# Designs tried in a protein design chat: VHH binders against a4qp31r305to451. Part 20

Target 1, 147 residues: a4qp31r305to451
Amino acid sequence: PPGSRLVLMSQVCKQTLAKDSEKLNDVNIKLHRCSEAFIYLLSPLWSVTLDKCRNSTLVLGPVRTSVHIQSCENVRVVCVAGRLTIGGSFNCTIHSLTPTRPLLLPGNASLTLGPFHTQYPTLEDHMASAGLAVVPNLWNQPLLFGV
Below, E stands for the ipSAE of ESMFold2; O stands for the ipSAE of OpenDDE; V2 stands for 0.75 times the mean of E and O plus 0.25 times the DockQ between their complexes.

## First folded at step 12 (VHH; framework vhh_8emy_2)

Design n5 (at its last look DockQ between E and O 0.79; V2 from the best seeds 0.00; counts 0 for: pae E 2.5 > 2)
Fold by OpenDDE, look of step 12:
Structure n5 (fold): chain B 147 residues (1-147), chain A 126 residues (1-126)
Amino acid sequence: as target 1 above (147 residues)
Amino acid sequence: QVQLQESGGGLVQPGSSLRLSCAASGFTFSKDWMHWVRQAPGKGPEWVSSISGSGGITTYVTSVKGRFSISRDNPSKTLYLQMNSLRPEDSAVYYCARTYEITFHGSKYTVTFDYRGQGTQVTVSS
């Protein structure tokens, strides 16, 4: 069923990875220790987790549930997501469209937030299929937790 | 080179309407989301609205929802902000931008634009 599958992408380094396959639909994505990577996952996703990634850029299709960024450094993430959580991360930039307030966990430094800004041809269709509303957009209203 | 030029601001009474324009050049306009940001005296820049490249997706800050409408004409490379039911608290310099970022440094923050215009002044006063 949707949200039951996990795709682990570990140690993607010094490369560009672009996917827009239906095989990614409603899949949980975990990116682990990616570095110097450009990763494009342009499909409706279930959830996305970034763990210990560095010097990388992630452009995501709409994420139904949550995008979680943990222990990352110099990472740029562009996403539409139900929820956004960021912890233990340094010099990271997140451009998002999210109906909930981003949750900033302890350990962040030099965190940058911005509105979603990426266009691709099937974005609107993917947003519709993911059931993500465009309003409200609370990207600029983070909640600080434990800080 | 990227160029953005805002226009359409002015002095108006509360409850009135105003339509801002932003002329864009130097990039493929239709491929980029565009944003309106405003800055009132003594305050930091505030995000107001965003629109997708095709114009099919629009978002707004809560305080302007139902009153402001963002739109774009890609052939003429022009961004618009229709502002209705204006309030004194809407008074600010309004900028159009291709990107807008807020960097948090503890209790402080900084705002960054990659490209924006000189802005257009909107003053709402009785």
Scores: ipSAE 0.894, ipTM 0.942, lowest interface PAE 0.4, mean pLDDT 95
Fold by ESMFold2, look of step 12:
Structure n5 (fold): chain B 147 residues (1-147), chain A 126 residues (1-126)
Amino acid sequence: as target 1 above (147 residues)
Amino acid sequence: QVQLQESGGGLVQPGSSLRLSCAASGFTFSKDWMHWVRQAPGKGPEWVSSISGSGGITTYVTSVKGRFSISRDNPSKTLYLQMNSLRPEDSAVYYCARTYEITFHGSKYTVTFDYRGQGTQVTVSS
C-alpha cells in the first residue's frame, strides 16, 4: 500500500542523518522542528512535509507526490518532486526538479529557487520508481498565490 | 581560481545549427551540475538548460526542448550545448554557470549566476 505509512522525524538537532533503506520506499515523511541538521533521505518517497525547521539542509530522493515546506527559516532543500509548495518561510533555498509549477503561498521572505543540482548512483532508478521524468523541469516558473 | 570560458557562437541563418563549448577549470567539474544561461540585449537573463555531474540528468526550458541538447565531457572538463533549428528569438549571449538562482521578494525577483565567463554571442538572422 504505497503512501500508507507516515514517518515523523521530530527535533532532529545538530546531527547528520542519512537513510537510503528500502523501508522508506513510498513512505510519507514529516520533518518537524529540526535544527542545525543535515538530513539525507535517499529513497523514493511518497510525500514530504518540512515544518518549523531551522538552519538545516535536506537532500531528498524523488518524492512521488509533493514536497511541502512551511514555516521554515534558513533551510536548504534539494529535491525531485511531483509538486512543490512553500509558505511562511524565510531565507530558504530550494533546488528542485519538478514537472509542475512551484506554488509560493503567502508569508515567504527571501526565497531562492534554483534547478536541481545533486546526483547519487541510484537516482535515476528512484525517479523511475516514483514515476518522475527528467523533463519538464518548471523550477523557475512558480505560481505566486496571494503575494 | 574558478574559470569558465564559452566559445562556438556565431552569426547564422534561421534553421542552422551551432555547438557551444564551455571550458572549465579551478573546481571539481565532474561533481557539479552545470548550466547554460542566455541574455538577449536589453533583457534579463534566461535559464536554458542544466546537466547533472554524471551527465545522466538533463533539463531544458520549454522553448528549446527538442531543439537543444546539453552534454558534458568530464575528462576534458568541457560543457556543450548543441543548438539545432535555430530561431531569431534564440539570439543572445550564451553563458555557462556553476549555479543559477532566482531570489524572490514577493513578486519581485533577481537572478544570480556564479563565475560567469565572457560569454559567446549567437545571432540568428536572415
Scores: ipSAE 0.376, ipTM 0.774, lowest interface PAE 2.5, mean pLDDT 87
ESMFold2 (binder alone), look of step 12: mean pLDDT 81; pTM 0.800

Design n6 (at its last look DockQ between E and O 0.80; V2 from the best seeds 0.00; counts 0 for: pae E 2.3 > 2)
Fold by OpenDDE, look of step 12:
Structure n6 (fold): chain B 147 residues (1-147), chain A 126 residues (1-126)
Amino acid sequence: as target 1 above (147 residues)
Amino acid sequence: QVQLQESGGGLVQPGSSLRLSCAASGFTFSKDWMHWVRQAPGKGPEWVSSISGSGGITTYADSVKGRFSISRDNPSKTLYLQMNSLRPEDSAVYYCARTYEITFHPGKYTVTFDYRGQGTQVTVSS
């Protein structure tokens, strides 16, 4: 069923990875220790986790549930997501459209937030498929937790 | 090079309407989200609204929701902000921007634009 499948992408380094396959629909994505990578996952996703990624750019299709960024350095993420959580991360930039307030966990430094700014042809359809409303957009209203 | 030029600002009374324009050049306008940001005297820049490249998706800050309307004309590379039911607290310099970022620091934040115009002044006063 939707949200039951996990795709692990580990140690994607010094490369561009672009996917827009239906096989990614409603899948949980985990990116682990990616570095110097440009990753485009332009499908409706269930959840996305970035763990210990560095010097990378992630452009995501709409994420139905949550985007979790943990222990990352110099990472740029562009996403529409139900929830956004960021912890233990340094010099990261997230451009998002989210109906909930981003949760900033302890250990962040030099964290940058911005509004979603990426266009691709099937974005609106993917947002609809992911069940994500365009309003409200609370990207600029983070919550600090444990800091 | 990327160029953005805002216009349409002015002095108006509370409750009135105003329409801002932003002329864009130097990039493929229709492929980028565009944003309106405003800055009042003594305050930091405040995000106002965003619109997708096609114009199919629009978002608004709570402070302007229901009163402001963002739109775009991609053939003429123009961004618009229709401002209705204006209030004194809407007084600010309004900027159009291709990218807008807030960097959070302990006890403070900084704002960065990659490209924005010179801004247009909107003053709402009786």
Scores: ipSAE 0.871, ipTM 0.933, lowest interface PAE 0.4, mean pLDDT 95
Fold by ESMFold2, look of step 12:
Structure n6 (fold): chain B 147 residues (1-147), chain A 126 residues (1-126)
Amino acid sequence: as target 1 above (147 residues)
Amino acid sequence: QVQLQESGGGLVQPGSSLRLSCAASGFTFSKDWMHWVRQAPGKGPEWVSSISGSGGITTYADSVKGRFSISRDNPSKTLYLQMNSLRPEDSAVYYCARTYEITFHPGKYTVTFDYRGQGTQVTVSS
């Protein structure tokens, strides 16, 4: 069933990791304590959590439900997502396409937002698969909660 | 080296249409997302619209959605903004750009975008 599987990528360090396997379709991804990494997950995903990652760049295929970024430092994220939440993060940059207002929780500093800016051949097919093919982009209208 | 030249602005009445153009050179135009950004006097730059390198994905600020249409012609390296049903609040200098970002700090924010041209003035007034 969609959204029932979890893939944990923990302590990916000092490397480039690229996955576009259909085995990642509709899975929940947790990226935990990754450092100095370039991570490309170019499949339609169910959800993504980034926890305690630093000095890394992440490029995600469209995420049906949510991208949650917490306790990260000097991380760049590029994503299409149903919802985007960021908390406790320092010097992070997120370029996104999201039809909901990004939620900025407490503890962020030097947080940079921009519009989604990447392309790969199957992106539009993946966006359709995730229900995000024709949606507004509210990347620039964050909701500041608990600040 | 990178050059962006905006044109097509003018003085028009409310409800009018204008078509803006942006001629690009010095980079691989068809591979880059492009953006329209506008800046009214005394205000910070405001994101208007974005388009993917292929032209297959377009996005718009809420204030212009349904009235403005972004497009591109990759063979001629030209970006367009069709502006319909213009309102006085659309009055601004319009720039095309390769990047646009907002950085949030305590109590304020800063906007950064990569403009290379002089912009084109759009003025909507009776």
Scores: ipSAE 0.463, ipTM 0.786, lowest interface PAE 2.3, mean pLDDT 89
ESMFold2 (binder alone), look of step 12: mean pLDDT 79; pTM 0.780

## First folded at step 13 (VHH; framework vhh_8emy_2)

Design p1 (at its last look DockQ between E and O 0.05; V2 from the best seeds 0.00; counts 0 for: pae E 11.6 > 2, placed apart)
Fold by ESMFold2, look of step 13:
Structure p1 (fold): chain B 147 residues (1-147), chain A 126 residues (1-126)
Amino acid sequence: as target 1 above (147 residues)
Amino acid sequence: QVQLQESGGGLVQPGSSLRLSCAASGFTFSKDWMHWVRQAPGKGPEWVSSISGSGGITTYADSVKGRFSISRDNPSKTLYLQMNSLRPEDSAVYYCARTYEITFHGSKYRVTFDPRGQGTQVTVSS
């Protein structure tokens, strides 16, 4: 069933990891304590959580539900997502296409928001699969909660 | 409310020139770096050119250097892009954008290449 699987990628360090396999279709991804990593997950995904990652770059295929970035430092994320939430994070850059206002929770500092700017051959098909093919982009209208 | 309105695009032949305009309102135009970015179908945004708030510093992507010229008129809050020797590869929707910083409860948030307008279509065919 879509959204029933979880893939945990923990302590990926000083590596480039690129996957575009159909095995990742509609999977929940958790990236935990990754450092100095370049991670490309070029499949339509269900959800993505980044927790305690540092000095890393993440390029994601379209994420049907949410991308949550928590307690990260010096991380660059490129994504299309239904929702985007960021908390407790420092010196991070997020380039996104998202139809909801990015939610900025407490504990953030020095965040940079920018528009989605990447392309790969099957991106349009993946956006359609995630239900994000024709949606507005609210990347520049963040909502600040609990500040 | 920040508003950016692009105009001046069109359908032209290779080698033609166009001048794009961007009318700005809702912010202190003269303090912000302004940018032109473009987006072709199925591509991510591509940075084209930037200009400092005073107009004293200009920069260009290698693909347009020598052919395009960015300028601004701060009294009229207008940004321009003069595009000469147009090529089919220049076909895209062109957006003007700003970079600014938000300070909220002591935290700094940077918004980079913030397009607000509909863009203006430039098509260079045949």
Scores: ipSAE 0.000, ipTM 0.342, lowest interface PAE 11.6, mean pLDDT 83
Fold by OpenDDE, look of step 13:
Structure p1 (fold): chain B 147 residues (1-147), chain A 126 residues (1-126)
Amino acid sequence: as target 1 above (147 residues)
Amino acid sequence: QVQLQESGGGLVQPGSSLRLSCAASGFTFSKDWMHWVRQAPGKGPEWVSSISGSGGITTYADSVKGRFSISRDNPSKTLYLQMNSLRPEDSAVYYCARTYEITFHGSKYRVTFDPRGQGTQVTVSS
């Protein structure tokens, strides 16, 4: 069923990874310790977690549930997501469209937020598939938790 | 070179309407989301609205939702903002932008948007 699969991408370093496969549809993605990587996952996803990634850029298709960024440094994330959570991260930039207020957990420094800004041919179809085509964008209304 | 030029601002009474335009050049217009940002006197830049490259997706700040409408014409590389039911608090210089960011440094924040044009002044006053 949707949201039951997990794809772990660990230690993606010094490379460009681009995927737009239907195999990624409604999958949970975990990126662990990526470094100097450009990662494009242009499909409707279930959830995405970034853990301990550095000096990387991540462009995501619409994420139905949540994007979680933890312990990252100098990471750029571009995403449409139901929820956005960021903790323990430094010099990170997130451009998002999210219908819920981003949750900023403790430990962030020099965090940059912006509205979603990336276009690809099937984006709108993917947004519709993910249930995120017609939603408010609260990217600039973060909640500070424990800060 | 990327260039943006806003127009259509003016002095109007509360409840009136204005339509702003932004002429874009120097990049593939249809491949980028575009944004409207405004800056009132004594305040920082405020995000107003965004639109997808194709124009099929639009988003708005709560303060303008239901009153403002963003649109675009990709063949002419023009961005629009239809502003209805204008209020005094809508008074600001309005900019179109390709990028918009807020950087947080503890309790302080910095807003950047680049490139941008000269902006167009909107004044709502009785």
Scores: ipSAE 0.887, ipTM 0.934, lowest interface PAE 0.4, mean pLDDT 95
ESMFold2 (binder alone), look of step 13: mean pLDDT 80; pTM 0.792

Design p2 (at its last look DockQ between E and O 0.05; V2 from the best seeds 0.00; counts 0 for: pae E 16.1 > 2, placed apart)
Fold by ESMFold2, look of step 13:
Structure p2 (fold): chain B 147 residues (1-147), chain A 126 residues (1-126)
Amino acid sequence: as target 1 above (147 residues)
Amino acid sequence: QVQLQESGGGLVQPGSSLRLSCAASGFTFSKDWMHWVRQAPGKGPEWVSSISGSGGITTYADSVKGRFSISRDNPSKTLYLQMNSLRPEDSAVYYCARTYEITWHGSKYKVTFDPRGQGTQVTVSS
């Protein structure tokens, strides 16, 4: 069933990892303690969590539910997502297309939001599969929670 | 090299207006989207406004909509933020930033490069 599987990518260091397999379709992804990595997951995904990653670049296929970025440092994320949340993160840049307002939780510093700017051949099909094909982009309308 | 210099901040009363300027050099100013971002003490950065390279498209954060206006003068390579009806919660250091394209693994990425100068302090006393 969609959203029933989890792929954990822990301690991916000093690597370029690229996957576009149908095996990732509708999978929950957790990236944990990745460092100096370039990670491309170019499939329609169910959810993605980045936790304690640093000095890395992540390019994600469309994420049906949510992308959650927590406790990251010097990370660049490019994504299309149903929801985007960021907390406890320093010097991170997120380029997104999302139909909900990005949620900025406490603990962020030096955070940059920008518009989604990436293309790959099956992107439009993946966006349709994730229910994000014709949605507005609210990347520039974040909500700030906490003081 | 890319240089951005913010100016025009100051200490003002609630309800006052200020006009911020950002002098740009080291890139083709007219091709890039430009942005204003602000940061209050103890808080994360907050996006304020963006403008397209031609100046034809502008967007604003809800917290400043109707009070702030972004503009640019491409011949002088200057970005502006007109801030009206200032409130104490607008107090922050204001930075300008640009968007540019890079190529990575054969794909093009648009990145909001944030080469922040020292910023310009806006303080609205209450």
Scores: ipSAE 0.000, ipTM 0.123, lowest interface PAE 16.1, mean pLDDT 79
Fold by OpenDDE, look of step 13:
Structure p2 (fold): chain B 147 residues (1-147), chain A 126 residues (1-126)
Amino acid sequence: as target 1 above (147 residues)
Amino acid sequence: QVQLQESGGGLVQPGSSLRLSCAASGFTFSKDWMHWVRQAPGKGPEWVSSISGSGGITTYADSVKGRFSISRDNPSKTLYLQMNSLRPEDSAVYYCARTYEITWHGSKYKVTFDPRGQGTQVTVSS
């Protein structure tokens, strides 16, 4: 069923990874210790977690549930997501469209937020598929938790 | 070189309407989301609205939702903002932008957007 699969991408370093396969549809993605990477996952996803990634750029298709960024440094994330959570991260930039208020957990420094700004041909179809085509964008209304 | 030029501002009474335009050049217009930003006197730049490359997705700040409408014409590389039911608090210089960012540094924050045109002045006053 949707959301039952997990794809772990660990230690993607010094490379560009671009995928737009139907095999990624409604999959949970975990990126672990990626470094100096450009990662494009242009499909409707279930959830995405970034853990201990550095000096990397991620462009994501619509994420149905949540994007979680933890312990990252100098990471740029571009995403449409139901929920956005960021903790323990430094010098990170997130451009998002999210219908819920981003949750900023403790340990962040020099965090940059902006509205979603990336276009690819099937984006709107993917947004519709993910149930995120007609939603408010609360990217600039973060909630500070334990800060 | 990327260039943005805003126009259509003016002095109007509360409840009136204005339509702003932004002429874009120097990049593939249809491949970028575009944004409207405004800056009132004594305040920082405020995000107003965004639109997808094809124009099929639009989002708005709560303060303008239901009153403002963003649109675009990709062949002419023009961005629009239809502003209805204008209020005095809508008074500001309005900018179009490709990027908009807020950076938090502890208790301080910085707002940046690029490129930065001259903007167009909107004044709502009785």
Scores: ipSAE 0.855, ipTM 0.923, lowest interface PAE 0.5, mean pLDDT 95
ESMFold2 (binder alone), look of step 13: mean pLDDT 82; pTM 0.822

Design p3 (at its last look DockQ between E and O 0.58; V2 from the best seeds 0.00; counts 0 for: pae E 4.2 > 2, unsure alone 64.2 < 65)
Fold by ESMFold2, look of step 13:
Structure p3 (fold): chain B 147 residues (1-147), chain A 126 residues (1-126)
Amino acid sequence: as target 1 above (147 residues)
Amino acid sequence: QVQLQESGGGLVQPGSSLRLSCAASGFTFSKDWMHWVRQAPGKGPEWVSDISGSGGITTYATSVKGRFSISRDNPSKTLYLQMNSLRPEDSAVYYCARTYEITFHGSKYKVTFDYRGQGTQVTVSS
């Protein structure tokens, strides 16, 4: 069933990881303690949590529910997501398309937001399957909570 | 040298339409996402819309969704903004840009974007 599985990717270090498998369709992803990595997950996803990652770049296929970025440093994230939440992160850059206001929790410093800027051949089909095909982009209207 | 030149603004009544143009040179236009940004007197810059290099993906700020339509013609290196159902709050100088980012340092922030032209004035009288 969609949104019932979790894939944990822990300690991905000093490598490029690229996945576009249909096995990732509608899966919850947790990326934990990656460093110096380039990670491409080009499938429609259910949710993504990025926790304690450093010096890395993540490019995600459309995420139906949420992307949560916590305790990261020097990380670049490119995503289309239903919701975006960022906390405890330093020197991070997030380029997004999201129809809800990004939530900036406490603990962030030097956080850069920009609009989504990626393309791959199946992107629009993936956006449709995640329910994000024709939505407004609120990337520049964050809600600052306790910052 | 990158150059962007906006045109097509004017003074119009509420409910009117205008089409803005942006002539681009000095870079590979078809490979870049392009943006429209506007700035009303006494206010900071506001991102309005963008479009992918191929034109296949467009996004809009909530305030203009359904009323504005962004497009591009890559052979002529021209970006367009069709503005329908104009409202007084759409009054601003409109700019096209290659980038737009906001960097936050606590509650303080800085807007950055690349080279832009002089803009084109849109005034919706009421």
Scores: ipSAE 0.662, ipTM 0.865, lowest interface PAE 1.0, mean pLDDT 90
Fold by OpenDDE, look of step 13:
Structure p3 (fold): chain B 147 residues (1-147), chain A 126 residues (1-126)
Amino acid sequence: as target 1 above (147 residues)
Amino acid sequence: QVQLQESGGGLVQPGSSLRLSCAASGFTFSKDWMHWVRQAPGKGPEWVSDISGSGGITTYATSVKGRFSISRDNPSKTLYLQMNSLRPEDSAVYYCARTYEITFHGSKYKVTFDYRGQGTQVTVSS
């Protein structure tokens, strides 16, 4: 069922990874220790977790549930997501469209938030399939805990 | 060089409507998301709305959702903001911008624009 699969991408380094496969639909994505990578996952996803990634750029299709960024450094994330959580991260930039207030957990430094600003041909369809077609954007209303 | 110029502001009564325009030049307008941002006296800049390059995606701040409508005409490189049911709290200088970011440093934050116009004043008062 949707949200039952997990795809682990570990140690993607010094490369560009671009995927727009139906195999990614409603899948949980975990990116672990990616470095100097450009990663494009242009499908409706269930959830995305970034853990200990650095010097990387991620462009994501709509994420139905949550994007979680933890212990990252010099990472840029572009996403539409139901929820956004960021903790323990340094010099990261997140451009998002999110109908809930981003949660900023302790340990962040030099964190930049901006509105979602990317488009690809099937984005609108993907947003609709992810239940994020018509939602308010609260990207600029974070909840700060221990920040 | 990138240039943005806002117009259409004015003094109006509560409940009235205004339509703002932003003339863009110096870049491929249709390739970029565009944003409206406003700044009221004594307050920091507040994001209002944005629209995708093609115009197919629009988003709004909760404070203006249902009252404001963003649109664009790519051939003329013009951005619009239709403001209906105006309230006194909508009073501000309104800017169009190509980028808008907030950087947090602990409890402090900094707002950054790469390009924005000079703004147009909107005053809602009875």
Scores: ipSAE 0.767, ipTM 0.891, lowest interface PAE 0.5, mean pLDDT 95
ESMFold2 (binder alone), look of step 13: mean pLDDT 78; pTM 0.771
ESMFold2, look of step 15: ipSAE 0.181; ipTM 0.694
ESMFold2 (binder alone), look of step 15: mean pLDDT 78; pTM 0.776
OpenDDE, look of step 15: ipSAE 0.521; ipTM 0.825

Design p4 (at its last look DockQ between E and O 0.84; V2 from the best seeds 0.00; counts 0 for: pae E 2.6 > 2)
Fold by OpenDDE, look of step 13:
Structure p4 (fold): chain B 147 residues (1-147), chain A 126 residues (1-126)
Amino acid sequence: as target 1 above (147 residues)
Amino acid sequence: QVQLQESGGGLVQPGSSLRLSCAASGFTFSKHWMHWVRQAPGKGPEWVSSISGSGGITTYADSVKGRFSISRDNPSKTLYLQMNSLRPEDSAVYYCARVYEITFHGSKYTVTFDYRGQGTQVTVSS
């Protein structure tokens, strides 16, 4: 069923990874220790977790549930997501469209938020598939914890 | 080089309407999301609205939702903001921007723009 699969991408380093396969639809994605990578996952996803990634750029299709960024450094994330959480991260930039207030957990430093600013031909269809509306957009209304 | 120029601001009474324009040049306008941001006296910049390159996706701040409408004309490289039911709290300098970011430094924050214009003044007063 949707949300039951997990795809682990570990140690993607010094490369560009671009995928828009239906195999990614409604899948949980975990990116672990990626470095100097450009990663494009242009499908409706179930959830995305970034853990200990560095010097990387992530462009994501709509994420139905949550995007979680933990212990990352110099990472740029672009996403439409139901929820956004960020903790223990340094010099990261997130451009998002989200109907819930981002949760800024303890341990962040030099964290940048911005509105979603990316497009691809099937984005609107993917947003619909992910059950995500364009309103409200609360990207600029974070809840700060221990910051 | 990238250039943005806002226009259409003015002094109006509460409940009135204004239509702002932003003329863009120096880049492929249709390939970029565009944003409206405003800054009131004594306050930091506030995000107002965003629109995708094709115009198919629009988003709004809660404070302007249902009253403001963002649109664009890609052939003329112009961004618009239709402002209806204006309130005194809408008074601000309005900017169009290609990139708008807020950087948090603990309890402090800074705002940065990739590109924005000189702004246009909107004053709502009875």
Scores: ipSAE 0.851, ipTM 0.923, lowest interface PAE 0.4, mean pLDDT 95
Fold by ESMFold2, look of step 13:
Structure p4 (fold): chain B 147 residues (1-147), chain A 126 residues (1-126)
Amino acid sequence: as target 1 above (147 residues)
Amino acid sequence: QVQLQESGGGLVQPGSSLRLSCAASGFTFSKHWMHWVRQAPGKGPEWVSSISGSGGITTYADSVKGRFSISRDNPSKTLYLQMNSLRPEDSAVYYCARVYEITFHGSKYTVTFDYRGQGTQVTVSS
C-alpha cells in the first residue's frame, strides 16, 4: 500500500547515489548521517526525512506528503513537496515547489530558500503521480517560529 | 558573458495588457529555469514567476496568478511575461533573472537575484 514502506539510507558517504526505480514509488525515505554525498531519488515519493546530513546535495522526485529537514549542515535540497519543514539546520539551501507555507522551526541559521529549478524527462509525470501537477508555489512565504 | 535585455514596458491604464520580453545570450538558455522579478520604488525585489528550461512547468506569485502568464521560446532565446488586467500595484521595474533566492538569518533576510539588464518600467496609472 502507498506510504507503508520505509527506506533508510544511513551514512551514505563520499559517493553519488542515483535511483529512479519504481521500487521507490510511494515509499517513505529517511536519510540519516549522510555526508559528502550527491543523492538523486528520481521517483515519486511518499515522504522524506533528512536528519544529521552534512555537505551533501539531494535532488528528490516529487514528494506527496512532506519533506522534513532536521539538524543538517551545508546541505542543498531540490524538491517538489506537499509540505516542507526545516529545523536546527545551518547553511542549507532549499529550492522547492510546495503548495503550503514552509515551516521554519527554531535553530536555523543561514537558511536559503528559492523556487524549484530542476528538470528531468519524467518530472511532470511524477508530479501528476504525486498529486502535485498544478499546485501553487508558496516557497517564499515561510512561517517562522521562535525567530 | 551573460546578457539579459528586457523590453516591452510602458505607461498604461488599469485593466490594460502588456507583454514583456527578455532577450538572453552568453549561456545555454534552454538548460536554465528563468524568473521574472519586479521592484517598485522603496521596496525590495519581488519574485513574480518562474518557468522551467523546457517551458513545461510554470509557477507564479499569489499576487499575479491568473493574470500573468510566463512563456519562453528556446530557439530565439527569449523569455516572455504576458501581463493582463494590470493594476496600479503592478507598477515596477521588471527584470528577468536566472537566480532568485532569499537567505534568512533569524528574522532578517536578504534577497539575491542574477539580473544583468536595465529592466523595463511598467507604470499603471489611474
Scores: ipSAE 0.428, ipTM 0.790, lowest interface PAE 2.6, mean pLDDT 89
ESMFold2 (binder alone), look of step 13: mean pLDDT 80; pTM 0.797

